Miniprotein binders against D-amino-acid oxidase (daao-1). Designs and how they scored, part 30

Target 1, 310 residues: D-amino-acid oxidase (daao-1), of Caenorhabditis briggsae (a8xj44)
Amino acid sequence: IQERIPDSVVTIIAEKFSPNTTSDVAAGLIEPYLCDDDVDRVISWTKSTIQRIQEYMNEGNPGAESQEQSGYWLQSVKSVPKWLEVMKNVKILTGNELKMVAKRPEHKFGIFYTTWYLEPTPYIKWESDKFLKNGGKIKNSKIQKIEDVEKEFGLFDVILNCTGIGARHLIGDNEVFPTRGQILKVKCPSVKHFFIDDQFYALLNDTTITLGGTADRHQWDRTINPKISEKIFQENCKNIPSLRSAQVISSHVDLRPSRVTVRLEAEPDSKVIHNNGHGGSGITLHWGCALECVELVKKVLAGKPGISKI
Short names: E, the ipSAE of ESMFold2; O, the ipSAE of OpenDDE; V2, 0.75 times the mean of E and O plus 0.25 times the DockQ between their complexes.

## First folded at step 19 (miniprotein)

Design Y6 (from W4 with K10E F29K E76A W77L R98E; at its last look DockQ between E and O 0.90; V2 from the best seeds 0.00; counts 0 for: pae E 4.1 > 1.5)
Fold by OpenDDE base, look of step 19:
Structure Y6 (fold): chain B 310 residues (1-310), chain A 103 residues (1-103)
Amino acid sequence: as target 1 above (310 residues)
Amino acid sequence: STEQAEDMIERAHELMQEAKDLINKGDPKRAYRILYKAERLMQDAKEIATRGSPDIVERLIDTAERILSRALLLIALWRPELARLMLKRAQELVDEAEKILES
């Protein structure tokens, strides 16, 4: 918003901030989910996000924990997802190549490709620093209802709802539900490629590997299940045998704010804009969605002269 | 009532079939929407069934629901063909549950 609407005063209101958010524990792999009816829209958001990540990488921040990573995506059924068009070094594995990589009978089709990962915590810091430098405000508050925002903080020209799972309470969006994911963070320096199959994934970060995972729809339980952790570990070890020597660092459970479709829209005759329900694609889509939000904001502000409070 | 659960299960079965057809037609997103409805019906059926149905029916419904949930995830992960295979399994379980309830 600040970059595209220079005469805006933007305030972020949240109960929790990085490093204590759901985003902070994400693997950060750029891979979109089919979370919108318009596939091209999802791809467009992804492209925009990749561009932003490249900008982030190019600024050379000492803590820029974002890099390209390459690896294998194996499936039991042949499928070439459209999002491969935004990836680098895409290669459909030949039969012989697949035989060299396959670790299970279910690995019947595979691709090799290069994508990006984004460490959420340092990235959020980078964005936040820019935000603050540009005159943005951050308020730590728990808002119970969307109507309470203006009561507590004064009048806004536009209100953006990015509350994730909190949208159920904030605005009564009962279409938002959690998808519970459990992951492991491990250290295994010898692993140089990611490995994703039908059920499990090993995704590289700077110092750790994220092993996953589960995706239990409508599950609110945030408690780590040790049996699931063990399964995640053992099954990923089958895919990447070198993981057997990995050091388990931590286990995490996240509740991904999920909807049938991403809700990126302005309410009719309202100053409220929703940007919610990204599920597991929050990082992958965040900048593209933000850019579209800007366009929605501009529409809402059309005809309103002066400094806009957002 | 048990009858309500049966109706819900039947409707869910129909929706699963429709979703499979849509996947075959190359419309996984529409399939996703339909399966989402099916999942809700199965959840509701499960809640009703737990109050008066045989344990085996409850287990079948629970398992089918889990499979549906996974199928939805697979569609979201751009794996509709695998979702279709899972839906086939879910339908089989639902069919079995229906037979038991009719008996």
Scores: ipSAE 0.513, ipTM 0.799, lowest interface PAE 0.8, mean pLDDT 86
Fold by ESMFold2, look of step 19:
Structure Y6 (fold): chain B 310 residues (1-310), chain A 103 residues (1-103)
Amino acid sequence: as target 1 above (310 residues)
Amino acid sequence: STEQAEDMIERAHELMQEAKDLINKGDPKRAYRILYKAERLMQDAKEIATRGSPDIVERLIDTAERILSRALLLIALWRPELARLMLKRAQELVDEAEKILES
């Protein structure tokens, strides 16, 4: 908002901030999910996010080196979705190439491509530092109701709701539901390519690999199941034998804020704008959705007396 | 009641068939939206079956619901053709449950 609406004063209110958020442990791979009615919007959001990541990389920030990664998507039933047009080096594997990488009978089709990833903690710091330098304000608070924002912190011209699964409580958006995913973090620097099949994935960060995983719709349980962690590890070792020597670091459960479609809209008759429900694609879509939020903010401000307020 | 559970799984079966047809026509987005409704119906039917249906019927509904939930995830992951195959299996389990409930 600061960058696209000059003269705005922006305050971020959250209970937790980086590096102490669950977003700080996410893998950050750019890979869109089908999460909106319009595939072209998802592709557009993904392109915008890639451009922001490239800007981050070009500024030489810590953790920005080698933010491109390549890998394999192996499939039991062929799928070549349109979003691959955004990626680099896309190659549908030939029969001989597939034989070289397939590890299971169900690995019947394969795609190799290059995408981007985002180290969450240094990226969030980069954005936060720019936000603060531009006069942005940060408030630590757990807000129970959206109406309490102005009660506790004063009047705002626009309120942006980006609370994820918390929107069920905060604004009563019961169409947001959790998709529970359990992941395992390991160290294995010899692995150089991501690997995704129908059930399991290995996604690379700078120093760790995120092994996954589960995706249980409508499951709220945050308890780590050690049997699931062991299965995730062993099954990924079948796909990538080099992982047998990996150092296991930690397990995590993530409740992804899923919705039938992403909610990117202004609340009727209100100054509240919602940007929520990105599921497993929050990193992939974040900047594109943020840019659309800017347009919604402009519309809300244009509908008020004296548009110069922001 | 078990009559409500039977109505729900019958409706879910119809929605799964509509979704399979949409996948074949190349419209997995609409299939996803329709299957979301089928998932809710199967979840509700499972809860009812737990209270008042034969144990085998509850297990069939539970298994079908899990397969349906997996199909939804596969569509979101750009694998609609695999999801269509899973939906066929879920429909078979619903058919089996319906026959038992009718007896």
Scores: ipSAE 0.315, ipTM 0.693, lowest interface PAE 4.1, mean pLDDT 77
ESMFold2 (binder alone), look of step 19: mean pLDDT 86; pTM 0.858

## First folded at step 21 (miniprotein)

Design Z1 (from W4 with R33M; at its last look DockQ between E and O 0.94; V2 from the best seeds 0.00; counts 0 for: pae E 3.0 > 1.5)
Fold by OpenDDE base, look of step 21:
Structure Z1 (fold): chain B 310 residues (1-310), chain A 103 residues (1-103)
Amino acid sequence: as target 1 above (310 residues)
Amino acid sequence: STEQAEDMIKRAHELMQEAKDLINKGDPFRAYMILYKAERLMQDAKEIATRGSPDIVERLIDTAERILSRALLLIEWWRPELARLMLKRAQELVDEARKILES
């Protein structure tokens, strides 16, 4: 908003901030999920996010741990997703190449490609620092209902809802539900490629590997299940045998804010704009969705000259 | 009631079939939307079945619902053909549950 709408005063209100948010524990791999009827829209959001990541990388930020990584995407039934068009070094594996990588009978097809990843915590810090430098404000508060925002903080010209799972209570959005995911963070320096199949994944970060994982729709339980952790570890070791020597660092449970579709819309005759329900694609889509939010904000502000409070 | 549960799982089965057809036509997202409705029906049916149905029926409905949920995720992960195969298994379990309820 600050970059595209000059003369705006933006305030962020949240109960929790980095490093204590859902985004801080994400693997950070850039790969979209099918979350909209318009596949081209999803790809467009992804492209915009990739451009922002490249900008982040080019600034040479100390601790800017955004890089490219390559690896294997294996499947039991052949599918070639359209989003591969935005990836680098895409190769459908030949029969001989697949035999060298496959570890299970269900590994019948495979694709090699290069994508990007973000370390969420350093990236969020980078964006937050820019935000503050540009005159943005951050307020720590728990808002019960969206109507309470203006009661506590004064009048706004536009209100953006990005509350994730909290939207059920904040605005009564009953279409938002949790998808529970459990993951492991491990250290294994010998692993240099990611490995994704129909059920499990090993995704690389700068110093750790994210092993996953479960995805349980409509599950609210935040408690780590040790049996699930053991299964995640053992099954990923089948895919990547070198993981047997890995050091387990931590386990995490996350409730991903899921919807049938991403809710990116302005309420009719209202100053409220929604940007929610990204599920597991929050990092992949975040900048593309933000850019579209800017366009919605401009529409709401149409005819209002001067400084806008957002 | 047992009859209500039977009607719900019957409707869910129909929606699963429709979703499979949509996947075959190359429209996985519309299939996802239909399967979302089926998932809700199966969840409701499960809650009803716990009150008056044989234990085996409850287990069949629970397993079918879990498979359906997995199929939804597989569509999100760009694996619609695998989702279609999973739906076939869910339909078989639903059919078995219905046969028991009708006996």
Scores: ipSAE 0.712, ipTM 0.872, lowest interface PAE 0.8, mean pLDDT 89
Fold by ESMFold2, look of step 21:
Structure Z1 (fold): chain B 310 residues (1-310), chain A 103 residues (1-103)
Amino acid sequence: as target 1 above (310 residues)
Amino acid sequence: STEQAEDMIKRAHELMQEAKDLINKGDPFRAYMILYKAERLMQDAKEIATRGSPDIVERLIDTAERILSRALLLIEWWRPELARLMLKRAQELVDEARKILES
């Protein structure tokens, strides 16, 4: 909002901030999921995020760990989705190329491509530092009801709800549900490509590799299951044998805020705007959705008599 | 309760068939929307079966629901044709459970 509505005063209210958020443990690979009937809209959101990553990289900031990353997507049934058009170096593997990479009988089709990734913690710090430098305000608070915001912090012209899974309690959005995923982080510098098949994945971060994974829709359990971590490790070692020498760092459980569709809309007859439900693609879609939020803010402000500030 | 579970899995089977047809027509998003409804029905049917159906019926419903859940994930990650193949298996398990309940 600060960048596109320069006369605005913006306050962020949250109970938790980086480095202690769910986003801080994400792998950060740019891949959209199917979340809207308009596939071109999803692709547009992805393009906007890639452009923001390129800005981050081009500024040369210390700790800016956004890099291009290449790897393999191996499939049992062919799929070549339209979103690959925004990726680089897309190559459908030939029979000989597939033989060099495939590790399982179900690896029957393969795509090599280049995408981008973000290290979440340094990126969030970069964005947060810019926010504060430009006069933004941060408040540490747990809000039980959206109505309580103005009781505790004063009147606002617009309230943006970006609370993820918390929207179930905050505003009663029961269409948001968790998708539980367990991941394992390892160190193995010799692995240079991501690897994705129908069941497992290995995604590269700057100093670690995120091995996954499980996806259990509607599961709330946050406890780490060591047997699942061992399975994730062993099955990824079958796909990438050099992982057998890897140093295991940590396991994590993530409750991704899934929704049938992303909720990007203004509340009827209200100053509340919702931007929620990005599931496992929150990083991939974040900037494009943020730009649409700017347009919604402008519409809400234009509809209010007597507003003198943006 | 047994009648309720049978009706739920019958409706879920119909929804899975509609979703398979939508995938064949190249509309995976609408297939996803339909399958989301089927997932809720299968979850409800499993809860009923746990409390009053034979163990084999509960296991059939549970397995079909897990396959349906995986099909939803596959569609989210742009693998609708693989999802369509998995839905065939989920429908077979639902049909088997229905035959037992009809007895």
Scores: ipSAE 0.427, ipTM 0.751, lowest interface PAE 3.0, mean pLDDT 78
ESMFold2 (binder alone), look of step 21: mean pLDDT 85; pTM 0.852

Design Z2 (from W4 with R79M; at its last read DockQ between E and O 0.96; V2 from the best seeds 0.00; counts 0 for: pae E 2.1 > 1.5)
Fold by OpenDDE base, fold request of step 26:
Structure Z2 (fold): chain B 310 residues (1-310), chain A 103 residues (1-103)
Amino acid sequence: as target 1 above (310 residues)
Amino acid sequence: STEQAEDMIKRAHELMQEAKDLINKGDPFRAYRILYKAERLMQDAKEIATRGSPDIVERLIDTAERILSRALLLIEWWMPELARLMLKRAQELVDEARKILES
């Protein structure tokens, strides 16, 4: 918003901040999910996000080692989604190539490609620093209802709801539900490629590998299940044998704010704009969705010259 | 009631069939929306079945729901054909549950 609407004063209100957010534990691999009926829209969001990541990479910050990441996506049923067009080095594996990497009978098809990954914590810091530098404000507060925002912080010209799973309570959006994901973080320096199949994934981070994982729809339990962790580890070891020597660092559970579709819309006759329900694609889509939010904000602000409070 | 559960899983089965048809037509997202409704029905049916149905019916409905949930995820992961296969299995389990409830 600040970058596109220079005459705006933006305030972020949140209960939790990095490193204590759902995004902080994400693997950060750029890979969109089908979360809208317009596939091109999803791809557009992805492209925009990739561009922002590239900008982030070019500025060069110590500890912000978001980079390209290559690896294998093995499939039981062939799928070549359109979003691969925005990836690099895309190659459908030949039979011989597949034989070299396949570890299970269900690995019947394979795609090698290069994408990007974004370490969430340092990236959020980077964005936050820019935000603050540009005059943005951050307020730590637990808002119970959207109506309470203006009561506590004064009048706004536009209110953006980006509360994720909290939208159920904040605005009564009962279409938002959690998808519980459990993952492992491990250290295994010898692993140089990601490996994704129908059930499991190993995704590279700066110093760790994210092993996953579960995706339990409508599950609210945040408790780590050790049996699930063991399964995640063992099954990924089958896919990548070198992981057998990996050091397990931590386990994590996150609740991904899921909806049938991403809710990116302005309420009719309201100054409230929603940007929510990204599910597991929050990182992948965040910048693209933000850009679209800007357009919605501009529409709401149409005819109101001067400084806007957002 | 067991009758209510039967009606719900019947409707879920119909929705799963419709979703498969949509997948075949190349419209996985519409299929997803329909399957979301089916998932809700299966969840509700499971809750009802736990109170008045044989244990086997509850297990069948639970398993079918889990498979359905997986199918939804597979659609999100751009694997609609695999989702279709999963839906077929879910339908089979629902059919089995219905047969037991009708006996």
Scores: ipSAE 0.724, ipTM 0.876, lowest interface PAE 0.7, mean pLDDT 89
Fold by ESMFold2, last read:
Structure Z2 (fold): chain B 310 residues (1-310), chain A 103 residues (1-103)
Amino acid sequence: as target 1 above (310 residues)
Amino acid sequence: STEQAEDMIKRAHELMQEAKDLINKGDPFRAYRILYKAERLMQDAKEIATRGSPDIVERLIDTAERILSRALLLIEWWMPELARLMLKRAQELVDEARKILES
C-alpha cells in the first residue's frame, strides 16, 4: 500500500511479528497452488512476486545472491502446468535422464527447473525496514473482532484483513480452514537441488533443508508426531541418499490457512478489504495479491463521500 | 443414523463422478469445488458411522475420505490426472461400504 498510495498512513496490527511467526519457519519456495479459476491471474501474481524477489536480490542484501535454486519434480502421472513458463531452465527429463534421478517405481516422469525462494526472516526485515522508514506504524495487539479495531486504535479509512486462520473467529470466515503440515528441518550442505515427488519434498534454504511432508486438511492438532518425522526423514533419504548423514535440527507443525479460493475482495458496503487464505503459497502469491489489494483500496477510497486520501 | 450415512456417501460418490468428468474436460478448478462438497459429506458420514455402524464400514468410509482428501491436494498442486485415478479407488470403497449398509 505505501509504495502505490504515497499519501497513505499504514498501520500493521498483529499479535505476533517476525521472527516469531509461522512465516519465519517456512521454506519460501516460489511455487503457486491452484487457488483461482483464472490460471493466468495466479501466474500474474507469481510473476509479480518474482519481480519483487529480484529487486530484493539486486539491492545487495546479505544472502540475497543465493535466492535461486534448481531441482527435480518427479511424478507418477505426467503434469506440465502452465506456471512453469515463469521459471528458468525448465527441462522435461528424457528417459535416460529420468533413470539417473529416479529412486522409486512411481518416478515415471520428471521435470528439472530453476525457481526462486525467500529466506523469510531477512526478507521480512527488508520489507519492514522500508515500511518503517516511509512512516509506517506497527502495533502489537490481539484483536477479538474486526469491528473492535476502531474502538481500540481509532478510525481508519480502510481495514485490510490478512489474518489467516484467525479470520474464522475474527470476522466469521468459516471457509478458511487449516491444512496441517508437519516438516523436518535438517542441515546437509552436500544437497544442492530441491527434490519433489507425489508425496515428499526437500526444499533448500541458505543453511537448512525443509523436509516434508504431510498435508492434513481440516486438522488443528499442533502436536509433533515423531513417527511422522521419522517417516518424512526416511522417505526423503530414499529420494536423496546423502540425507542419511544429515544433522536433524527440528520438527514443526504448521496450520496453513487454506481456502477454496484466495479471498481477495472488498466487503460490500464496508471499509474492510480481505486478502486472505493463501494456504501453502503465501510467499509465492504475496506481492501479486498485494498489488491487486492496492487497486481495491483505491476503489474504496474513491467511493467514500467526503473522504480524503490517507 | 446409518441411513443418513449411506445417503451422504451415495451423494459423495456422485460428486466424485462429476469431478472426474470435469477433470477429463480440462476444468480442474471446478472439479476441486465439487470435491470440496464431497469431502464435507464424507467427513459427516464418518462421524455418523463412528456412532452406529460396524467397524468395517467406518474404516471404509475413513479410508475413502482420506483418499478423497489426497485427491483434493493433488488438484491444488496441479496434478488432476493422478487425482482422477485416486477418485476411482475412493468410489470403490464407498461402494463396498454401501453394500454392507444395504445388507
Scores: ipSAE 0.549, ipTM 0.810, lowest interface PAE 2.1, mean pLDDT 81
ESMFold2, look of step 21: ipSAE 0.519; ipTM 0.799
ESMFold2 (binder alone), look of step 21: mean pLDDT 85; pTM 0.854
OpenDDE base, look of step 21: ipSAE 0.690; ipTM 0.864
ESMFold2, fold request of step 26: ipSAE 0.528, 0.532, 0.536; ipTM 0.801, 0.805, 0.808
ESMFold2 (binder alone), fold request of step 26: mean pLDDT 86, 86, 86; pTM 0.872, 0.872, 0.869
OpenDDE base, fold request of step 26: ipSAE 0.702, 0.686; ipTM 0.867, 0.869
ESMFold2, last read: ipSAE 0.359, 0.547; ipTM 0.724, 0.805
ESMFold2 (binder alone), last read: mean pLDDT 86, 86, 86; pTM 0.874, 0.872, 0.872
OpenDDE base, last read: ipSAE 0.705, 0.701, 0.712; ipTM 0.871, 0.869, 0.871

Design Z3 (from W4 with S69A; at its last look DockQ between E and O 0.91; V2 from the best seeds 0.00; counts 0 for: pae E 2.7 > 1.5)
Fold by ESMFold2, look of step 21:
Structure Z3 (fold): chain B 310 residues (1-310), chain A 103 residues (1-103)
Amino acid sequence: as target 1 above (310 residues)
Amino acid sequence: STEQAEDMIKRAHELMQEAKDLINKGDPFRAYRILYKAERLMQDAKEIATRGSPDIVERLIDTAERILARALLLIEWWRPELARLMLKRAQELVDEARKILES
């Protein structure tokens, strides 16, 4: 908002901020999920996010020295989705190439590609530092109802709802539901490529590898299950034998804010704009969705005498 | 009632078939929306079956619902053809549960 609406005053209100958020433990690999009926719109959001990551990388920020990550997607049933067109170095593996990387009988089709990688904590700090430098304000508060925002913090011209799973209570959006995922972080510097199959994945961070994973729709339990962690580790070791010597650092549970369709819209006859329900694609889609939000904000403000708060 | 659970799993089976046809036509997002409705029906049917149906029927419904949930995830992950194959198994379990309920 600040960058595209220069006279705006923007306040972020949240209960938790980086480095203490769920986003801070994400792997940061750019890979879109199918989350909208307009596939071209999802691809467009992904392209916009890649462009923002390239800006971040070109500024020489901490964690920006490696902007690209390559690896393998092995499948039991062939799928070559359209979003691969935005990736680099896409190669469908030949029979001999597949034989060299397959570790299981169900590894019957393979795709090698290069995508972009984002370390979440330093990136969020970079965006936050720019936000604050440009006069942005933050408030640490737990908001019970969206109506309470103006009671507690004063009037705003536009209110942006980016509350994730909290939107169920904040505005009664019962279409948002959790998808529970459990991951492990390990150290194993000998592993140089990501590896994804139908059930498990290993995604590279700068100093760790994120091993996953589970996805349990409609599950609220935040408790780490040690049996699940052990299975994730053992099954990834089958895919990548070098992991057998890895040091396990931590386990994490994430409740992704899933929705049948991403909600990116202005509330009718209201100053509220929704940008929510991105599920497991929050990082991949974040900048593209933010740019679309700017256009919605401009429309809401065009019906008012002036700009006072955003 | 047991009749409500039977009707719900019958409807869920029909929705799974419709979704499989949509995947074959190359429309995975519409298939996803249809399967989301089937998931809700199976969850409701499982709840009813826990209270009034034989344990084997509840277990069949539970297993089918979990397979259906996996199929939804596979479509999200751009693997609709694999999801279509899994739906066949979910439909078989629903059919088995319905045969027991009808007897």
Scores: ipSAE 0.457, ipTM 0.772, lowest interface PAE 2.7, mean pLDDT 79
Fold by OpenDDE base, look of step 21:
Structure Z3 (fold): chain B 310 residues (1-310), chain A 103 residues (1-103)
Amino acid sequence: as target 1 above (310 residues)
Amino acid sequence: STEQAEDMIKRAHELMQEAKDLINKGDPFRAYRILYKAERLMQDAKEIATRGSPDIVERLIDTAERILARALLLIEWWRPELARLMLKRAQELVDEARKILES
């Protein structure tokens, strides 16, 4: 918003901030999920996000490594997703190449490609620092209802709802539900490629590997299940045998804010704009969705002159 | 009631069939929308079945619902053909449950 609407004063209100948010524990791999009827829209959001990541990389941020990583995507049934068009070094594996990588009978089709990843915590810091430098404000508060925002903080020209799972209570959006995900963070320096199949994944970060994982729809339990952790570890070791020597660092459970579709819309005759329900694609889509939010903000402001409070 | 549960799982089965057809036509996201409705029906049916149905019926409905949930995720992960195969298995379990309820 600040970059595209220079005459704006933006305030972020949240109960929790990095490093204590859902985004902080994400693997950070750039790969969209099918979350909209318009596949081209999803691809467009992804492309815009990739561009922002490249900008982040070009600034040479210390400790903030957004880098490229390559690896294998294996399937029991052949599918060539459209999002491969935005990836690098795409190669469909030949029969002989597949035999060298396959570890299970269900690995019948495979693709090699290069994508990007973000370390969420340093990236969020980078964006937050820019935000503050540009005059943005941050308020730590728990808002129960969206109507309470203006009661506590004064009048706004536009209000953006990005509350994730909290939208159920904040605005009564009953279409938002949790998808529970459990993952492991491990250290294994010898692993240089990611490995994704129909059920499990090993995704590279700067110093750790994210092993996953579960996706339980409508599950609210945040408690780590040790049996699930063991299953995640053992099954990924089947795919990547070198993981047997890995050091387990931590386990995490996250509730991903899920909907049938991403809710990116302005309420009719209202100053409220929604940007919610990204599920597991929050990092992949975040900048593309933000850019579209800017356009919605402009429409709501209807060309009002002067400084806008957002 | 047992009859209500039977009606719900019947409707869910119909929705699963429709979703499979949509996947075959190359429209996986429309299939996803329909399957979301089926998932809700199966959840409701499971809750009803715990009150008056044989234990085996409850287990069949629960397993079918879990498979359906997996099929939804597979569509999100750009694996609609595998989702279609999962739906076939879910339909078989639902059919078995219905046969028991009708006996």
Scores: ipSAE 0.716, ipTM 0.875, lowest interface PAE 0.7, mean pLDDT 89
ESMFold2 (binder alone), look of step 21: mean pLDDT 85; pTM 0.857

